# Ledger of designs, part 164: miniprotein binders against q53ft3

Target 1, 195 residues: q53ft3
Amino acid sequence: MFGCLVAGRLVQTAAQQVAEDKFVFDLPDYESINHVVVFMLGTIPFPEGMGGSVYFSYPDSNGMPVWQLLGFVTNGKPSAIFKISGLKSGEGSQHPFGAMNIVRTPSVAQIGISVELLDSMAQQTPVGNAAVSSVDSFTQFTQKMLDNFYNFASSFAVSQAQMTPSPSEMFIPANVVLKWYENFQRRLAQNPLFW
Key: E = the ipSAE of ESMFold2; O = the ipSAE of OpenDDE; V2 = 0.75 times the mean of E and O plus 0.25 times the DockQ between their complexes.

## First folded at step 18 (miniprotein)

Design sa3 (at its last look DockQ between E and O 0.01; V2 from the best seeds 0.00; counts 0 for: pae O 9.2 > 1.5, placed apart)
Fold by ESMFold2, look of step 18:
Structure sa3 (fold): chain B 195 residues (1-195), chain A 97 residues (1-97)
Amino acid sequence: as target 1 above (195 residues)
Amino acid sequence: SDREELIRLAERAAFKLEMALQWLADGDPMFAKRIIEYAIRLLREIEELATTPEEEEIVEQAIEAAQEALQLLEQGKPDEVEEILQEAIELLEELIQ
């Protein structure tokens, strides 16, 4: 139902469901992570009147989980980027995950998503300055998806000498993909909301 | 003291109204509405603690502004809400001082 993206890593789309209303992503080597993107995959919205509270959890020096509320995602704002680089030494906060059976190692943190009533979420206080503004989040998410697409398409590039005849298929020269990539990046830098 | 608690609640209410403004800017007036409703509950607690005419006037004006913002959101007019919430936040900043 949710995705989790860290710059330079594969996107995660298979959350561990630890309760009917609670989902978790593991973040190995979390000390090197500065930002995390959380987003809805778009096939199943939250039920009416509900949304998602997004938490970051890391093990303290004793291996006990320390949970901090990062912010929220909703049907009206289905993606957000959170800055976590300053949170790894903070104190824990109130959270709905409790003493849930969540496996931890010293260098693995977690992103937790709890599906809750919007009225309950409205009363919660996120840790300061974790959420990045919507404009910044859109730009960063879009750039990461653009890079992902370009890298994926480029991995299939072959020279004309390496091609085998396939009359039932259509082909596009690789420079068209590069041109598209460069044009899209230029337009995104000019106006992140140009679409 | 009552003054310390009043200030604490006013800071929290102002934070929630700022949060509501951000969620309006992000294009989610439904969640912004829920945040404003909570802020109004905080403002009514402040109203119970207010002991001077100045404090009472400020919180009454802040409640009126937040209620107007909520009505405009119910009418589907989120673009008209920003200045009204900014006024409420400025009133709460006066109260905190």
Scores: ipSAE 0.590, ipTM 0.856, lowest interface PAE 1.5, mean pLDDT 80
Fold by OpenDDE base, look of step 18:
Structure sa3 (fold): chain B 195 residues (1-195), chain A 97 residues (1-97)
Amino acid sequence: as target 1 above (195 residues)
Amino acid sequence: SDREELIRLAERAAFKLEMALQWLADGDPMFAKRIIEYAIRLLREIEELATTPEEEEIVEQAIEAAQEALQLLEQGKPDEVEEILQEAIELLEELIQ
């Protein structure tokens, strides 16, 4: 039903089912992990009105598991990327996995997926720094970057009559910058991930 | 000094607005718009350097003029922008004296 991917490692497609509605992946050497991708395999969808709450668990100094809600996967959003590198010192949250007496080696963390009602998931608050930037955020950033560059370049614009001779300096016509800007904006509007 | 910096920025802003006028004359309102936006940023810096009520009033009027120019360009009325930009330039020249 679920897969888990860490960059530079083999994909995991066999979750341990610890309950009817709960699945767990082991993450060895979790301290070296920055991001985790959780995704549906596409073989079995969530039941109607249900989705998956994704949790991260790591051992504290006493070897007890600390659980944190990362986010969600649903039939409409069957994959998600989570940043876990900054969570290693975070506070624990409420979680549905109970006191799993899993003899944890100190270097092994877990990704837990709990199948829950969508309405219940909507009331939960993931840890703030786990979510990766959305496509919308990226688009907004890109637009701001483009505008910044265009404004900067435009600030140096002069007419040919206002130019001072500088034989060692190359000049770019303002129209070239404008054409680039227009073309880039057009491409960005068509596909924010065209690059 | 702060006064020297104010004058420098005012001269630069005036020059940029003059370039905007030139680009409008050349039929490039989009480029003119971007230059005016930059000039407004310069004007905001000048506003922070103003020390007298007279300077504050002059720079505020220049900002208002530049903003009006931008609005007109956004409305597709470049022909109405020239007079407003000239007013802003004159205000900046007054600020330098």
Scores: ipSAE 0.012, ipTM 0.219, lowest interface PAE 9.2, mean pLDDT 84
ESMFold2 (binder alone), look of step 18: mean pLDDT 88; pTM 0.886

Design sa4 (at its last look DockQ between E and O 0.01; V2 from the best seeds 0.00; counts 0 for: pae O 8.9 > 1.5, placed apart)
Fold by OpenDDE base, look of step 18:
Structure sa4 (fold): chain B 195 residues (1-195), chain A 97 residues (1-97)
Amino acid sequence: as target 1 above (195 residues)
Amino acid sequence: SDREELIRLAERAAFKLEMALQWLADGDPKFAERIIEYAIRLLREIEELATTPEEEEIVEQAIEAAQEALQLLEQGKPDEVEEILQEAIELLEELIQ
């Protein structure tokens, strides 16, 4: 039902089912992990009105598990990327996995997926900074950046008649900047990830 | 001083609007739009520096004129923009006196 991917490691497609509605992946050497991808395999969808709450668990200094809600996967959003590198010092949250007496080796973390009602998931708040920015957010940022640059460049525009001689300085025609802007906008509109 | 900064910004804004007019004359309305957008940002800064009701009113009118100019350009009516930009420039000149 679920897969888990860490960059530079083999994909995991066999979650341990610890309950009817709960699945767990082990993450050895978790301290070296920055991002985790959780995704549906596409073999079994969530039941209607249900999705998956994704949790991260790591051992504290006493060896007790600290659980944190990372985010969600659904039939409509079957994959998500989570940043876990900054969470290793975070506070624990409520979690549905109970006191799993899993004798954890100190270097092993876990990704837990709990199948839950969408309405219940909507009331939950993931830990901050865990979710990677959406494509939409990235597109908006890129557009703002482009506009900022274009406005900055245009602020220096003068006519040739108004130019003061500066032999040591190179000048770029305003039309070149405009053409670049238009071309970049076109590419961005076609594919936000064109680079 | 705040007054010196206000004058500096007003002069800069006026110059930018003059450049916008030049770019319109050269047949480059898209570039003119970007310059006007920048001028509006300058006008907002001037608005924050205004200390008298008269200054506030002048800056507000200049902002309205610049915004109208942008709207007309977006509508593909560059021929109607010249008079409006000239009005905005005159308002800025009044602000500097």
Scores: ipSAE 0.013, ipTM 0.238, lowest interface PAE 8.9, mean pLDDT 83
Fold by ESMFold2, look of step 18:
Structure sa4 (fold): chain B 195 residues (1-195), chain A 97 residues (1-97)
Amino acid sequence: as target 1 above (195 residues)
Amino acid sequence: SDREELIRLAERAAFKLEMALQWLADGDPKFAERIIEYAIRLLREIEELATTPEEEEIVEQAIEAAQEALQLLEQGKPDEVEEILQEAIELLEELIQ
């Protein structure tokens, strides 16, 4: 239902569902992470009147989880970027994950998503300034998707000398992908909202 | 004291109105409406605690602004809401002084 992305890492789309309405992603080596993107995959929307409260959890000096409310995602705003670099020394907030018995490596944090009523979410107070504006998060997310797509597509490239006849398949010169990538980056830099 | 509780509620209400502005600007207007509705509940608690005519007038103006913001959002006029909510936040800052 959800995806989680950290700069320089592959996107996670396989959340661990720890309750009917609660999902988690592991973030190994969390101390090197400054921002995280949480988004809906688009396959299953929130039910009417519901949304998602997004939490960040890290182990304290005793190895106990400290949970902090980062913010929210909704059907109308299905993605958000959160700054977590300043939260690793913060005080925990009230949260719905308190009874979970998850074995935890000291260098692994978690992103938790709790599906809740919008009216309940409205009463919750995120930790200060964790959420980044949607324009900034869209630009950063889009750039990471572009890099990932280019690297993936390039991994399948073959030279003309390596081609074998395959009349049932269509082929695209690798330079078309590079040209598209360069054009898209240029347009994104000129206007992050061009599409 | 009633004054200290009034200040705490005013700080919370102002925070919620700022949060609603963020959700109107680059988020989900329907969620922003729910946040404003909650802020109005906080403002009515402040109204119950107000003891001076100045406090009563300030909170009444803040409630009217927040209610007008909801009406404009229901009418599909979100562009007019920002200044109204910012005025309400400034009124709450006067209470906190």
Scores: ipSAE 0.665, ipTM 0.876, lowest interface PAE 1.0, mean pLDDT 80
ESMFold2 (binder alone), look of step 18: mean pLDDT 88; pTM 0.885

Design sa5 (at its last look DockQ between E and O 0.67; V2 from the best seeds 0.70)
Fold by ESMFold2, look of step 18:
Structure sa5 (fold): chain B 195 residues (1-195), chain A 97 residues (1-97)
Amino acid sequence: as target 1 above (195 residues)
Amino acid sequence: SDREELIRLAERAAFKLEMALQWLADGDWEFAKRIIEYAIRLLREIEELATTPEEEEIVEQAIEAAQEALQLLEQGKPDEVEEILQEAIELLEELIQ
């Protein structure tokens, strides 16, 4: 039903089902992991009105699991990227996985998925910096693309003294590219979803 | 005190409205609507704690904005929801002060 992916590792598609509504993936060598992707395989959707609360568990200094709510996956957003590099010393949160009998060993972290009502999930609060916002990612990528285009185009700029005659070629004044860049950048800052 | 609880609820409601905006941007309108519905329940609790006419008016305006956002989503008009929810968040920030 679920998959779990870490960069540089094989995708996990065989979650351990620890209850009818609870699924777990083991993350060995968790200290080297910065991000995890949790996603639905697409063959079995959540029942109507339900979704998945996604948790991260790591062992504390005594080897006891510390669980933190990362965020959610739903039929409407069936995959999510979570940053866990900053969570390996954080505070625990309320969680549905019970005591430490879920943990395979004290040295292994876990991703837990609990199938719950959307109304219950709406009341839960993820830890502050775990979820990677898709809007922020789109805005960052788009800004980098704009910068790249502008830098590329401006690298071909020549002064009038440097121009060679080429009557069959069309030319664009450099300030047209700058004006377009500034206008597009302004629009993007006002509405990341314009276009 | 009632004022301290009102502030705590207002902070939580504002956080939930910001969360709803994120889920709208991700394209999951159903979950966003449920988050807004929860935020409205928080606003109703704030309404019960309000003791001044100014507090009462601010929370009433925030409720109206959140309810309008829900209606727009039910009508399939999400483009107008961002500004309305941001206005509701600003109203809640006034309560917190």
Scores: ipSAE 0.708, ipTM 0.894, lowest interface PAE 0.9, mean pLDDT 80
Fold by OpenDDE base, look of step 18:
Structure sa5 (fold): chain B 195 residues (1-195), chain A 97 residues (1-97)
Amino acid sequence: as target 1 above (195 residues)
Amino acid sequence: SDREELIRLAERAAFKLEMALQWLADGDWEFAKRIIEYAIRLLREIEELATTPEEEEIVEQAIEAAQEALQLLEQGKPDEVEEILQEAIELLEELIQ
């Protein structure tokens, strides 16, 4: 029913079903994880009027699990990105997973998904800044990409006096790249989905 | 106190309406509607705590805005909802000042 993805790792499609309405993924070496993607596999939808509350748990200094509500997935939004790197020092919240006697190795965190009524989910408050907006994420990514490209290109910039003759190569004036960059940023600011 | 409770509920309602906006942007109208419905319930509780005509008017306007937003979503007109929800949020912010 659910999948879990961490960048640089294999996708997980086999959640441990701990109850009829509860699923858990293990995240080894969780301290190195910044973002987690939770998604529906598309095989089984949520029942009508239901969705999934997504929780993150990590062991505290005493080895006790600390649970935090990250956000939600629904039939209408079957995937979500969560930032977990900043949550490792947060306070625990109420969660539906009870005292799971999961012998947790200190380095293993968990993603828990609880199938719940949408009306109940609507009353819940996720921890701040965990859910990453797809639009915001895209905008940030695009901006970082642009900055990276500009920095890369500018590192190769030479004056005409410094230029070594290379008849077989074509050269683009740096000003053209800058103009492109500025125009692209303007368009992105106006409509992040302009492309 | 009743005033403290009013502020707490208003902050919560504003947060829920902001969450609804995000879910609309993500394309899930159904869950957004559920969130708005819950926000309206919160607004009704705030209405009962209001002690001044000004507070009553602000809450009433916020309820009307939220209800209009809900109706528009039911009509399949999400593009018109953002401005209305933003108005409701601003009204709630005014209430807690």
Scores: ipSAE 0.723, ipTM 0.909, lowest interface PAE 0.6, mean pLDDT 88
ESMFold2 (binder alone), look of step 18: mean pLDDT 87; pTM 0.874

Design sa6 (at its last look DockQ between E and O 0.50; V2 from the best seeds 0.68)
Fold by ESMFold2, look of step 19:
Structure sa6 (fold): chain B 195 residues (1-195), chain A 97 residues (1-97)
Amino acid sequence: as target 1 above (195 residues)
Amino acid sequence: SDREELIRLAERAAFKLEMALQWLADGDKEFAKRIIEYAIRLLREIEELATTPEEEEIVEQAIEAAQEALQLLEQGKPDEVEEILQEAIELLEELIQ
């Protein structure tokens, strides 16, 4: 239902479903991550009146998970970019001088998505300025999604002579997908926020 | 004190109205409406705490502006909403003083 993207990493599309309404992505080596993109895959929309609250979890000094609300995704705004570098105990500050022997609690951070009523989400307040959008980051994410979709769809292209008859199945000519890709890519290059 | 609680609620309401403006700009009218509805609930709590005629007038005007914004969104007129909500936010900032 959801995807999670970090620059320089493979997109994650297989969230761990930890409850009927809760989904989680693991973020290994999270200290190197400054921004994360959360988005809906588009296959299953939220039910009417529902949306997704997006959380970031990291261990506190005792090794216990700390969940912080980053922001939201909804059917009307199905993707968002969040800055998480300021949420990693000190906004990316270096270790103190002479504190090289501090106790480490190595763990994987998590992005959690909770499907909730819009009325409940409206009452929640995200931490700091976590929900941030950069034209450069948005453009890179969108271009990667465009490329991924086109490459995936194109991998199934066959000529008419190679098609197996399937009268109960509807088909889309590959040229339709290509034209959509080219038009979307062109509009994105002209104005990343055209949509 | 009641004044400290009033300020806290006013800051929260202003934050929510600004959040609603951001969600409108992103094209999600439905979520923006629900945020404004919650902001109105906060404003009615502020109204209960108001102790001076000036405070009462400011919060009443902020409620009226937020309600008008909801009506405009329901009428499909989102272009007119930004100025009205910004006015409500300015009223709340005045209240916080």
Scores: ipSAE 0.719, ipTM 0.895, lowest interface PAE 0.9, mean pLDDT 78
Fold by OpenDDE base, look of step 18:
Structure sa6 (fold): chain B 195 residues (1-195), chain A 97 residues (1-97)
Amino acid sequence: as target 1 above (195 residues)
Amino acid sequence: SDREELIRLAERAAFKLEMALQWLADGDKEFAKRIIEYAIRLLREIEELATTPEEEEIVEQAIEAAQEALQLLEQGKPDEVEEILQEAIELLEELIQ
């Protein structure tokens, strides 16, 4: 039903089902993880009027799990990005996963998904700044990507007088790159999802 | 105190309406609707705690705005909901001041 993705790691599609309505992913070496993507596989939707509460669990200094509500996934929003890097010092919240006396290795965290009523989920308060807005994050990422590309490309800019003959290479005028950049920014500003 | 509780609930209601806006932006109208419905319940509790005519008026206007937002969502007009929810949030912020 669910998948979990950490950048630079293999996607996890086999959650441990710990209850009829509860699923858990293990995250080894969690201290190196900044963001986690949780998504529905598309095989089984949530029942009508239900969604998923997404929790993060890490061991405290005593090895006891600290659970925090990250956010939600639903049929209408089947994927979400969560920032977990700043949560390591957070206070524990109420969670539906009980006292899992799982002898956890100190380096392993967990993502827990609890299937719950949307009405119940609506009453819950995720930890601050864990949920990354998809639209805002995407816009910011795109802008950073564009800036990075422009800076990279411009670092290679030379005047005609500075050019060395290279008949085997094709050259693009810097002004073309700039025009493309400006046009792309305009389109992005008009509709962040124009593609 | 009743005033402290009113402020707490108002902050919570504002947060929920902001969350609803985010979920609308993310494309989930159904969950946004559920969040707004919960916010209205909070607003009703605030209404019961209101002690001045000004507070009562502000809360009533916020309820009306939230209800209008729900109606628009049910009518399939999500584009018109943002401004109305923002108005409700601003009303709640006024209530907290």
Scores: ipSAE 0.774, ipTM 0.926, lowest interface PAE 0.5, mean pLDDT 88
ESMFold2, look of step 18: ipSAE 0.698; ipTM 0.893
ESMFold2 (binder alone), look of step 18: mean pLDDT 87; pTM 0.872
ESMFold2 (binder alone), look of step 19: mean pLDDT 87; pTM 0.872
OpenDDE base, look of step 19: ipSAE 0.771; ipTM 0.929
OpenDDE base, second read of step 20: ipSAE 0.769; ipTM 0.928

Design sa7 (at its last look DockQ between E and O 0.40; V2 from the best seeds 0.64)
Fold by ESMFold2, look of step 19:
Structure sa7 (fold): chain B 195 residues (1-195), chain A 97 residues (1-97)
Amino acid sequence: as target 1 above (195 residues)
Amino acid sequence: SDREELIRLAERAAFKLEMALQWLADGDYEFAKRIIEYAIRLLREIEELATTPEEEEIVEQAIEAAQEALQLLEQGKPDEVEEILQEAIELLEELIQ
């Protein structure tokens, strides 16, 4: 349902679902991370009137999780960039994840997404200065990602006569999405600003 | 004191109106409306605490601005909302000091 992207790393598209309404991504070597992108894959939207509260968790010196509310994603704003470089020594906030983030290795943090009512989200206050980049940055990233995917996927299209008897349909080989993600991630690792 | 609580609520309301402006700029009008509705709820609590004519006038103007912003969003006119919410935020900053 969700994706998680850190510059120079493989995109994560398989969140650990820890409850019907709660999803988690692991972030190894989190101290080297300055920004995290959380986005909806587009396959399953939030139900009407709902959205996602996004949390960041890192282990304290005792290995206990410290959770902080970063912000939100919604059907109307399905991607967000969060600055986490200033939060790794921050104060924890109230959170819905309980004891699910018990980290044995002190270098692993987590991103948690909790599906909640928009009215409840409106009353929540993101902790500190977890900044969301400007709308131009989100728009440019999203547009470039979509353009890149469309051009890549279209180059592998096969005729409908080869796959089904329906001549009005075009099909895309299943591995195109994987190749696109691998290529995009490689370019981000080489130049995080290539977009 | 009542003045200290009024300031605390005004700071929270101003923060929520700033948050709503960011969500409007990002194009999510549904969530922005819900944030503004919560801000209006905070402003009505401030109205109950206001004890001077200056405080009463400022919070009434802030409520009017936030309500106008919400109505413009309901009418599909988000491009007219930014200045109105910025005025409300400035009014709340005046309440704070």
Scores: ipSAE 0.672, ipTM 0.884, lowest interface PAE 0.9, mean pLDDT 79
Fold by OpenDDE base, look of step 19:
Structure sa7 (fold): chain B 195 residues (1-195), chain A 97 residues (1-97)
Amino acid sequence: as target 1 above (195 residues)
Amino acid sequence: SDREELIRLAERAAFKLEMALQWLADGDYEFAKRIIEYAIRLLREIEELATTPEEEEIVEQAIEAAQEALQLLEQGKPDEVEEILQEAIELLEELIQ
């Protein structure tokens, strides 16, 4: 039903189902993780009127699990990106996983997904900095990436008068790069998730 | 105190409406609707705590805005909802000042 992705790691598609309505992913070496993507596999949708509350658990200084609500996934928003790197110092919140004897290893964090009523989810308050506005963050990232690329490429721009013949090299006109950049910007503005 | 509770609820309501805006932007109108509905419930609680005519008026306007937003969503007009929700948020901010 759910997948979990950490950058640079293999995608996890086999959540541990700890209850009928609760799923858990283990995240080894969680201290190196900045962002986690949680997504629906598309095989089984949430029942009507239901979604998923996404929690993160890490051991506190005493080794006790601290659970925090990251955000939500729904049929209408089947994937979300969460920043977890800044949560290590956060306070725990009430969570639906407290009663579950989830075997934890001290070095392993967990992502928990609780299938809940949307009305219930609406009443919950995620930790403020966890939900990466997928649109804003991606747009910002993409924009930075694009700018970086454009600046890099432009730094090599030369006029024809400055060109030395190099028959073995292929040249791309700067206007092509610019056109690409402009088109990409337009597409990004229209739909930040167009890719 | 009642005033402290009013402020707490108003902050919470504002947060929920902001959350609704985010979910609208993400394209999940159903969940946004549920969030707005909850915000309206909070607003009703605030209304009960209002002690001045000014507070009452502000809360009432916020309720009206939120309700209008909800209606627009139900009518399939999500594009018109953002401005209305923003108005409601601003009203709540005024209330807590």
Scores: ipSAE 0.769, ipTM 0.929, lowest interface PAE 0.5, mean pLDDT 87
ESMFold2, look of step 18: ipSAE 0.664; ipTM 0.882
ESMFold2 (binder alone), look of step 18: mean pLDDT 88; pTM 0.885
OpenDDE base, look of step 18: ipSAE 0.731; ipTM 0.912
ESMFold2 (binder alone), look of step 19: mean pLDDT 88; pTM 0.886

Design sa8 (at its last look DockQ between E and O 0.53; V2 from the best seeds 0.67)
Fold by ESMFold2, look of step 18:
Structure sa8 (fold): chain B 195 residues (1-195), chain A 97 residues (1-97)
Amino acid sequence: as target 1 above (195 residues)
Amino acid sequence: SDREELIRLAERAAFKLEMALQWLADGDPEFARRIIEYAIRLLREIEELATTPEEEEIVEQAIEAAQEALQLLEQGKPDEVEEILQEAIELLEELIQ
């Protein structure tokens, strides 16, 4: 239902579902991470009247998770970029995850997403300076998704000399993907809302 | 004290109204509306703590502004909400001072 992206890393699209309404992504080596993108994959929307509260967790000196509310994603704003570089020594907030991840290396943090009522989310107060503006978030998310797709698709490119006959498969010339990528990037830079 | 609690509630309400403005700018008036509704509940708690005529008038004006903002959102006029919520935020900043 959700994706999680950190610059320079592979996108995560397979959250660990720890409850019917709670999803978690692991962030190894979290001390090197300054921003994280959380987004809805677009396959399953939130039920009407609901949204997602997004939390960041890191282990404290006792190895216990310290959870901090970063902000929210909703059907109306399905992606957000959160700055976490200033949160790695903050105090925790109330959170719905309990003591779920006791045994971790000291460098593994988590992103938690809790599906909740919008009325409940409205009462929650995110930690300061975590959320980036929606305009910046939309543009940055879209560009990162575009780069991720292009890098992924291009990693499977083969030359015609390297192809093995496979009559049950369809193929697309790499040039088509490149032209789509270049055109999309150009249009996004001119108008982030063109699509 | 009641004054200290009033200030804490006013700071929280102002924060929520600023958050609602951000969510309107982000294009999600439904969540913004729910944030404003919560802010109004905070303002009613402030009203219970207000002890001076100035405090009572300020919080009453802030409630009226927030309620007008909700009506404008219901009418599909989110662009007209910004100035009204900014007025409510300024009123709350007067309470905090």
Scores: ipSAE 0.663, ipTM 0.881, lowest interface PAE 1.2, mean pLDDT 81
Fold by OpenDDE base, look of step 18:
Structure sa8 (fold): chain B 195 residues (1-195), chain A 97 residues (1-97)
Amino acid sequence: as target 1 above (195 residues)
Amino acid sequence: SDREELIRLAERAAFKLEMALQWLADGDPEFARRIIEYAIRLLREIEELATTPEEEEIVEQAIEAAQEALQLLEQGKPDEVEEILQEAIELLEELIQ
């Protein structure tokens, strides 16, 4: 039903089902993880009026699990990105996963998904700044990408007088790159999802 | 105190309405609707705690805005909901001041 993705790691599609309505992914070496993507596989939707509460669990200094509500996934929003890097010092919240006396290795965290009523989920409060807005994050990422590209390209800019003959290479005027950049920014501002 | 509780609930209601806006932006009007419905319940609790005519008026206007938002969502007009929810949030912020 669910998948979990950490950048630079293999996608996980086999959650451990710990209850009829509860699923868990293990995250080894969790201290190196900044973001986690949780998504529905598309094989089984949530029942009508239900969604998923997504929790993060890490061991405290005593090895006891600390659970925090990250956010939600639903049939309407079947994937979400969560920032977990700043949560390591957070306070524990109420969670539906009980006292899992799982002897956890200190380096392993967990993502828990609890299938719950949407009405119940609506009453819950995720930890601050865990849920990354898809639209805002995408816009910010795109802008950073564009800036990075422009800075990179401009670092190679030379005047005609500074050019060395290279007949085997094609050259693009810097002003063309700038015009493209400006046009792209305008389009992005008008509609972040124009593609 | 009742005033402290009113403020707490108002902050929570505002947060929920902001969350609803985010979920609308994320393309899930169904969950947004559920959040707004919960926010209305909070607003009703605030209404019971209101002690001045000004507070009562602000809360009533916020309830009306939230209800209008629900109606628009039911009509399949999520694009028109943002301004109305923002108005409700601003009303709640006024209540907290």
Scores: ipSAE 0.769, ipTM 0.925, lowest interface PAE 0.5, mean pLDDT 88
ESMFold2 (binder alone), look of step 18: mean pLDDT 88; pTM 0.883

